# VH-VL binders against MAM domain-containing protein 2 (MAMDC2), part 15

Target 1, 162 residues: MAM domain-containing protein 2 (MAMDC2), of Homo sapiens (Human) (q7z304r168to329)
Amino acid sequence: IECDFEENHLCGFVNRWNPNVNWFVGGGSIRNVHSILPQDHTFKSELGHYMYVDSVYVKHFQEVAQLISPLTTAPMAGCLSFYYQIQQGNDNVFSLYTRDVAGLYEEIWKADRPGNAAWNLAEVEFSAPYPMEVIFEVAFNGPKGGYVALDDISFSPVHCQN
Below, E stands for the ipSAE of ESMFold2; O stands for the ipSAE of OpenDDE; V2 stands for 0.75 times the mean of E and O plus 0.25 times the DockQ between their complexes.

## First folded at step 5 (VH-VL)

Design b12 (from tS1c with light chain A50Y; framework fv_trastuzumab; at its last look DockQ between E and O 0.06; V2 from the best seeds 0.00; counts 0 for: pae E 16.3 > 2, placed apart)
Fold by ESMFold2-Fast, scan of step 5:
Structure b12 (fold): chain C 162 residues (1-162), chain A 122 residues (1-122), chain B 107 residues (1-107)
Amino acid sequence: as target 1 above (162 residues)
Amino acid sequence: EVQLVESGGGLVQPGGSLRLSCAASGFTFSDYYIHWVRQAPGKGLEWVAYIYSSGGYTYYADSVKGRFTISADTSKNTAYLQMNSLRAEDTAVYYCARDYYESSGWEYFDYWGQGTLVTVSS
Amino acid sequence: DIQMTQSPSSLSASVGDRVTITCRASQDISSYVAWYQQKPGKAPKLLIYYASSLQSGVPSRFSGSRSGTDFTLTISSLQPEDFATYYCQQSYDTPYTFGQGTKVEIK
């Protein structure tokens, strides 16, 4: 579940692949000349890594990109936290879902504001009494989707301090 | 540096076919959307089609859909516009243009070729 | 399709004049408008992108603005080299669409 995306590792997270848009590792040597993505939250530099979805290479499509955790192996209850950035003024919805073994989705968090230029902290009450996946989803609801960046996923077995 | 050069224009009879080429140099071709934009004599600009070769994405204006096919050869850094079933109203100067699009939301056609004239006689 | 309605279709002006060209989108396209200048026999040249951002190398007498779905290109003091046809373009959605063009002619 926990991942800081450093050393170009996904910690077992996988894309739900589609032909148009997927999550990618940003930072380090993975720079795109058309992307002005933020510096890494963990290192506060462009040498660190984070995950991102950027519609720049598949513009004018309405798409959904999902980053899916490994199944949980033991009961969990507590606070799931992560850092994120959302490009201002673009048509995207950044949400967090759980998906159980029956394939049922439950939205547990949704970004309320477009965000800002700095990394924002999200703290989400999380409960997995049986095996389930955590899904970070970006829905591009218009032809100008912009970017969403994600870093430093962590879990604590206590209530969120929100 | 950055250059786009069109070729393949000429005079053709209605119902005929013609293939235009847009040769790119000075940049990584596959990193950019490449557009075809046409302009009939004395008229305004009309967007025709685009290709993004690394993603395999193409899009066409309704006026040319089914008759024109855009393609690319990334080993030659060249985009092509295959024009079939040509009509008198397809007579125009055809430009290719490079599309600069950043995650910041900036999008613009920053480099254009010199244009190639296609004349469809009636 | 998103329609870009440009006005006027032509205007006559003198060197030193303030020239204003307007463009109206048929729907909300945010700020995804670019302006191009085209001289006879030449390809279009980018002037303004994202409604109000001046392209590098373009003189500061050119400016763009947005009010809702209305977009304006202004030339604060017309120079001899500015006699040309100007086009607005939306890049919000496919198909890309251009205004009809405004021809700026010498008086």
Scores: ipSAE 0.049, ipTM 0.634, lowest interface PAE 6.0, mean pLDDT 80
Fold by OpenDDE, look of step 6:
Structure b12 (fold): chain C 162 residues (1-162), chain A 122 residues (1-122), chain B 107 residues (1-107)
Amino acid sequence: as target 1 above (162 residues)
Amino acid sequence: EVQLVESGGGLVQPGGSLRLSCAASGFTFSDYYIHWVRQAPGKGLEWVAYIYSSGGYTYYADSVKGRFTISADTSKNTAYLQMNSLRAEDTAVYYCARDYYESSGWEYFDYWGQGTLVTVSS
Amino acid sequence: DIQMTQSPSSLSASVGDRVTITCRASQDISSYVAWYQQKPGKAPKLLIYYASSLQSGVPSRFSGSRSGTDFTLTISSLQPEDFATYYCQQSYDTPYTFGQGTKVEIK
């Protein structure tokens, strides 16, 4: 579940394909000339990588882009942390869900609004007593424009400090 | 070099069918939306349909819904437009054009084929 | 559907002239507008995207601008090879729609 998105396998994270809006790998040789995308959080370099959704692809409002983790393979509980950016003025909603094998969704985190152009640290209490996946979801409630970025997911088997 | 080459145009009677092809080369076909845009003789441009090559997701103009089917074969780097129940007003030069999926997100058409003429007449 | 009202339908100009073509969108479409040039018997060629971004390889005499729902293509100094028909296109929502076109003819 931990991932800095610097390897090709993306730690097993997969984008749920959508004809309009999707999670993409940012950074490296990938440049979007129309959006001022951030440098990755890991290396603070143009060569580093992260995941992002750009609303320029939105064709219908209330579309959803999902980045889905692999299923957990062992019981775990503690603090799930990640860095994220929501471009200023963005009307998108960024949330974190869990989904078990029975298909039960549960929202465990939602980003505060409004966002800014800096990397923000999220710390979320996370418990997976049985196999489940985490889903980073961006819902599009406004016109085209703006990005959500995600990087450096980590887990600690202790409660979050705040 | 990016290339799109349309083929399959011709003369057909009203109610007839025709299948157009758009052969793509010089880029990773699977990473693009492919569009069809048509132009009646002496008239302007009209968007017809698009397909995302990898997923096969499609969208159509109302004027062709239920009659036209856009498809893609990634193994052949080719997009198709199956046109059924053709009408006189479908007479046009049909262009295929690409829209890069992962880089810009803007639905502009940076490369076009040379077009293929479809004439629907009795 | 979003309408792109393009004007004028045609204009006559001389080499060296400043030429301006306008498209008005029927609603707010942000900057999701492209401009194309088309010569007789040829496919359209992309000139401008996202209202004001110049496509690679296009001469700098071409420029695009936006004011609300009004979009303008400008040719600062018309060249002989610029006599053609020009189209605006909105990419804000499906169905994607084009302006009616503007034919730029030799005076």
Scores: ipSAE 0.014, ipTM 0.621, lowest interface PAE 10.1, mean pLDDT 89
Fold by ESMFold2, look of step 6:
Structure b12 (fold): chain C 162 residues (1-162), chain A 122 residues (1-122), chain B 107 residues (1-107)
Amino acid sequence: as target 1 above (162 residues)
Amino acid sequence: EVQLVESGGGLVQPGGSLRLSCAASGFTFSDYYIHWVRQAPGKGLEWVAYIYSSGGYTYYADSVKGRFTISADTSKNTAYLQMNSLRAEDTAVYYCARDYYESSGWEYFDYWGQGTLVTVSS
Amino acid sequence: DIQMTQSPSSLSASVGDRVTITCRASQDISSYVAWYQQKPGKAPKLLIYYASSLQSGVPSRFSGSRSGTDFTLTISSLQPEDFATYYCQQSYDTPYTFGQGTKVEIK
């Protein structure tokens, strides 16, 4: 479930398709003239890549964009970490869920800091005693919420340092 | 109070080298970009390079690429511009500037130093 | 590279006049424009960011606007302390480029 999004295949992460809002690849030579886009975290340059979602494409309130990991293949417990950025003034909700094979969602993290112009590290206690997916979700409050960006997803088999 | 102080300017012959320093205070240096912007006498502003202070990631204008190297020392809250193979057209006041993060992007320069003059002469 | 074409290169105006300065971007850059004021012998000072947002501590007589690729800085009632050179800067993509500047002189 680890990914720095610098390879074309996205480490097996997929969108849950939505007609209006989905996660996209940003950075590198990729330009989106309708969005303010950050530099990536891994290389911290405009040539590196990351995933992002932008509220500018929202057509309905309560729309949600989801980026979904591959299903876990073995029991695991430890610390899931990632870097994220929320555009200044962003009031969208950025959350992390797990989903089991029965389709039950459980929220395991929610962004609690205001947006700034820097990448932030999140460290989340993660337990997958049976097969499950990790889901990065942004819930939108309209088209003026700005972007959320995600890079450098990693897992360590020890407790988070919180 | 956010403050940036440049130093290291002076007279240099063409082909020579010079290192500029930008000492920062009043903010978390390791979390921000530092830019160098120059202004030739009587001319406008020209962006030169940036660095992300803690990560060492850099980007350069084509006019200086391969000749200038930007670096940072987070233990000293200082960015540097190593200038090699200097040319007459590099004569300018060199400013360091912080990338403004309280806006909708990272490319606005909200705090500037007072500049240091580099003169490359005959 | 994105070019910012600034006009006029200079102007003279009286205290109390409304002054406008224009920058045109060579391509669509959304609203990623900043405006700076620079007085002789001093570093530039940020006035406007994101095309129209006023920087903290800047007098409300300064404003910015966008129409497509055209960006405007307006001083609604020119004051004696507004004698300076003004620069636009695109913040959309590297290299971050500036307009050539507009020198504002008080008549």
Scores: ipSAE 0.000, ipTM 0.475, lowest interface PAE 16.3, mean pLDDT 79
ESMFold2 (binder alone), look of step 6: mean pLDDT 91; pTM 0.936

Design b16 (from tS1c with light chain S91G T94L; framework fv_trastuzumab)
Fold by ESMFold2-Fast, scan of step 5:
Structure b16 (fold): chain C 162 residues (1-162), chain A 122 residues (1-122), chain B 107 residues (1-107)
Amino acid sequence: as target 1 above (162 residues)
Amino acid sequence: EVQLVESGGGLVQPGGSLRLSCAASGFTFSDYYIHWVRQAPGKGLEWVAYIYSSGGYTYYADSVKGRFTISADTSKNTAYLQMNSLRAEDTAVYYCARDYYESSGWEYFDYWGQGTLVTVSS
Amino acid sequence: DIQMTQSPSSLSASVGDRVTITCRASQDISSYVAWYQQKPGKAPKLLIYAASSLQSGVPSRFSGSRSGTDFTLTISSLQPEDFATYYCQQGYDLPYTFGQGTKVEIK
C-alpha cells in the first residue's frame, strides 16, 4: 500500500472518473499552471510528483473526490502514514476511510482544519482482518476550499507513535 | 425489495426522439450512481451513460455524446435518458442499473431493471 | 478505452462439469472486474465483483480469480440453471467496458 507518486504511477490507486472533481498528479519536469501548488515532499521541488484536488476546478460543490487503494493483503495491522497539505479554506474536508469487500465504510482519520503551506505527517492506526481498501476522500463546499495534496504513503506493521 | 423499472421504449423513425425513464424503489436513490447499459439484438452489453444526482455528475459514452442527455428527479426516485437524433444503430434493449456511490473503484452493477426495447426503423 | 477479450465465445458442457471462462484486459486494471450471468430475455445478474468476491445469494460453485491482466470465472460443478451467457466487465476506468460474452450450452 505504498506510493510516492514519483514515477507518474498511481501504484494501483484509482479515481472514480467524473468530469467535475478528481485527484490529479502534480509536479513534474515542466511547470504546472499555478506556481503556488505544493512542492513535492521527497524532492522539495516541482520536479517531484504528488496527488492533489483543487477547489478552483470543482464545478459542483459538496462533491466528493476519492483516491482508492488496491485491496490489502489480510490480515494486516499497523501504522499507515502519509504527508498532506491543506491550503486554506473552511470549505474542505479531507478524510481517510476503509472499505471492506461488502462495501462497508469506516472513517479512520479526518483533517478538518484550514491547514498551512507545509507538508504535515499523518499517522493512522488501522487493521484489515480481511481484504479491504483504503480511501483518501476530499469534499468541497465552495470555490474557496483551497487544495488538498497527498504524497509519500507508507505502511509499517508497528503501532503509530502518535 | 430493490427494484428498477424502465419505461418509454418503442418504435421511432431515424432522426426521432424518445425519453426513457428508470423508476427506482426499495433503496435510497441518492446513494447510487444510475447507469444506462444497452444491448443490440443478439449482441453484447455496451455502457451508455451515468448520473449521480446528489453530486450532479454525468458521463457519456462517445457513441451517444451530444445526442443523449441523462437527468434525474430525486423527489420521484427516477432517472431519465433523453435520446435525440436517433439512428438505426441505437436499436437495443436499454437497461438501467445501480452502482453504490461509495463503491468508487468497486464499479459494478448489483441490480438491473428488466429493460425497455428501443427500435429505430422506418 | 480498456478492451476486455473473453474466451471462448461459446462452449458445450454437461451437468457436473467444471467450466472455466477467461477474460483478458488490455492493461493493468488491478482487481476491478465483475462477472455477470444473462439468460435469454432477462437482464444480467451480478455473480462476482472485485475479481473474486461472491455476490450475496450466488451459489458457491461460482468463483473468480485474477492473474495479472487475466481473469477467470470458474463453475466447479455445472448445474442445469447455469446454461447462460457470461460477461466480464472492467470498472477501472471510463468508459466501462464488457467482454463480448461466452455462451455456455448444453452438450
Scores: ipSAE 0.006, ipTM 0.494, lowest interface PAE 13.4, mean pLDDT 77

Design b8 (from tS1c with light chain Y92W; framework fv_trastuzumab)
Fold by ESMFold2-Fast, scan of step 5:
Structure b8 (fold): chain C 162 residues (1-162), chain A 122 residues (1-122), chain B 107 residues (1-107)
Amino acid sequence: as target 1 above (162 residues)
Amino acid sequence: EVQLVESGGGLVQPGGSLRLSCAASGFTFSDYYIHWVRQAPGKGLEWVAYIYSSGGYTYYADSVKGRFTISADTSKNTAYLQMNSLRAEDTAVYYCARDYYESSGWEYFDYWGQGTLVTVSS
Amino acid sequence: DIQMTQSPSSLSASVGDRVTITCRASQDISSYVAWYQQKPGKAPKLLIYAASSLQSGVPSRFSGSRSGTDFTLTISSLQPEDFATYYCQQSWDTPYTFGQGTKVEIK
């Protein structure tokens, strides 16, 4: 399960359509040149790509935007890591869930309030003894929810270092 | 024409209460965050609280949390700041300001009222 | 809380001078910085937003720039009406915070 969101593809991730709130691809040629969105983590520049959810494009608050991985190859155990940015001025929630083939839904990680606008590393101990989906969820409570950005998802079959 | 007018300031003893009003005109009040910002005599600007009336959202600075309550009456296009348990340190000119939130995500306080003076003294 | 450190606290200048005021954020706040002008006895007035965008109706002699966490307000040719106190403000996170102010005084 790895994706740096480069080359205008989602590495098999599915952006589950919701008319009220969605993930979008940022950076590269599709980036608004006047956008306040962060520089890409991979390149440390606006030329790279990342995923984001921005509260200014949300039609109804309290709904969730979901970015869903392909089913994992069972069994898998190790460290799932990714970089994220959260603008905080109002309530927003960024969480990571797993969902198995029977539909069982479990939260495995939730973002703490960040103290900065920089890319933050998340490392999550991950175990999938059978095929599962990994789901990144974002919800906003109002128009001052800012944005959540995600980049450089990677998996390593070793314990997390932090 | 966009206008914000504060009122309700005055002299009050420590432990007393005052309610400030911010009357808005020339725009759709409920589309904007409204902030209270204060300035002690000869000092800089300190943010106090905001309200976004359409969503029912409020937020307070730690220095006033539990003592001040912000509210709004959209039918009157007016925001209020109820100040209880006032201290000498609350002495300041209180401004209300409109927060313009652009679709591009930028926000800024584009209009300010004239201010109303609150003096907390024995 | 995000701290905005403004420098200098005051400066003396003459009409026609180039004036530069700086503001440093305690952390990365992207370009979520606005600059305000306050004249004695008056409310603050917005000059610049998004670090470098000039507010409608503000003279072009005012400009803003960003370098990392350092923000600069420049007045290219000071006019008599520009003698005032200037404040930077971050809107990246709550609480909103202001710099301590820079008083631009007549020489």
Scores: ipSAE 0.008, ipTM 0.574, lowest interface PAE 9.8, mean pLDDT 79

Design c13 (from tS1c with heavy chain H35E Y50W Y59R; framework fv_trastuzumab)
Fold by ESMFold2-Fast, scan of step 5:
Structure c13 (fold): chain C 162 residues (1-162), chain A 122 residues (1-122), chain B 107 residues (1-107)
Amino acid sequence: as target 1 above (162 residues)
Amino acid sequence: EVQLVESGGGLVQPGGSLRLSCAASGFTFSDYYIEWVRQAPGKGLEWVAWIYSSGGYTRYADSVKGRFTISADTSKNTAYLQMNSLRAEDTAVYYCARDYYESSGWEYFDYWGQGTLVTVSS
Amino acid sequence: DIQMTQSPSSLSASVGDRVTITCRASQDISSYVAWYQQKPGKAPKLLIYAASSLQSGVPSRFSGSRSGTDFTLTISSLQPEDFATYYCQQSYDTPYTFGQGTKVEIK
């Protein structure tokens, strides 16, 4: 479940299409007039790539943008880590879910009150005893939701450092 | 020339109602959040409500939820604050303000009206 | 709700003095802080936003800074027109909340 988004490639992740709210690939191009999107964490460059959801592009609030991992292939346990940025906490929710083949949906992590433009490291204890998907989910409840950005997803078969 | 002008304040008895108006000019009204902020005599500032008329979105302070309703008429570039079940503690100068929400997420109330006084007393 | 605590509630100063007003947030709000000036009988006027950004048209003697959850408004050389009440405001989370105000009085 590793992806740095550097090639404008989703590493097998599926961006669930929704006409009202979606994840987009950021960096590597001219930015929208309404975005102060972060530099890529891997290269510290505006030309690097990351994923983001921006409330400016949302056509209907209370809907969710989902970025869905490939199914896990073997029992695995360890630390799932990623970098994220959140602009403002007023009207956004950023969460991680797992979903198994039967459709059971379980929240495994939720962002606390968001910082401004700094990349933050998230480390989540992760266990998949049978095949399941990891879902990065963002919802906006109003136009003051800002943006959520995601980069450098990795997995290590050891416990999280913190 | 950005202007915000409040009107509709006055003396009302407890349990009464008033409707305040905030007439905006010199900018595209629907591109901005419009805020209501009040100030009791000799006291500090207290946020009351906001409206974003393009999407029809509103937010209220807990102290006024269920009693106050914020609305907008984009054809008149005017925001309204309908105040029902007024209490003595609602006595204040009511300001409307334009809320500039930057692309970076920074926001601030860059222009304010002159205020309109609401007095709730017997 | 996020509480904004200002100190002092009032201060006395003379023209030419350096004046410092502080505001403490009850939790981490990043730099989502604005400062306003209010003169008697008038509406508030925006001075600083994003903790340290000077609003256009505001004199350069006004500056803002952040240290963790502590925010400071500084007037480097007080002028006669600066005698007023100053308020901090957080815009990190709804409800938006203001500090209690600091009255800057002539000494």
Scores: ipSAE 0.008, ipTM 0.587, lowest interface PAE 8.0, mean pLDDT 80

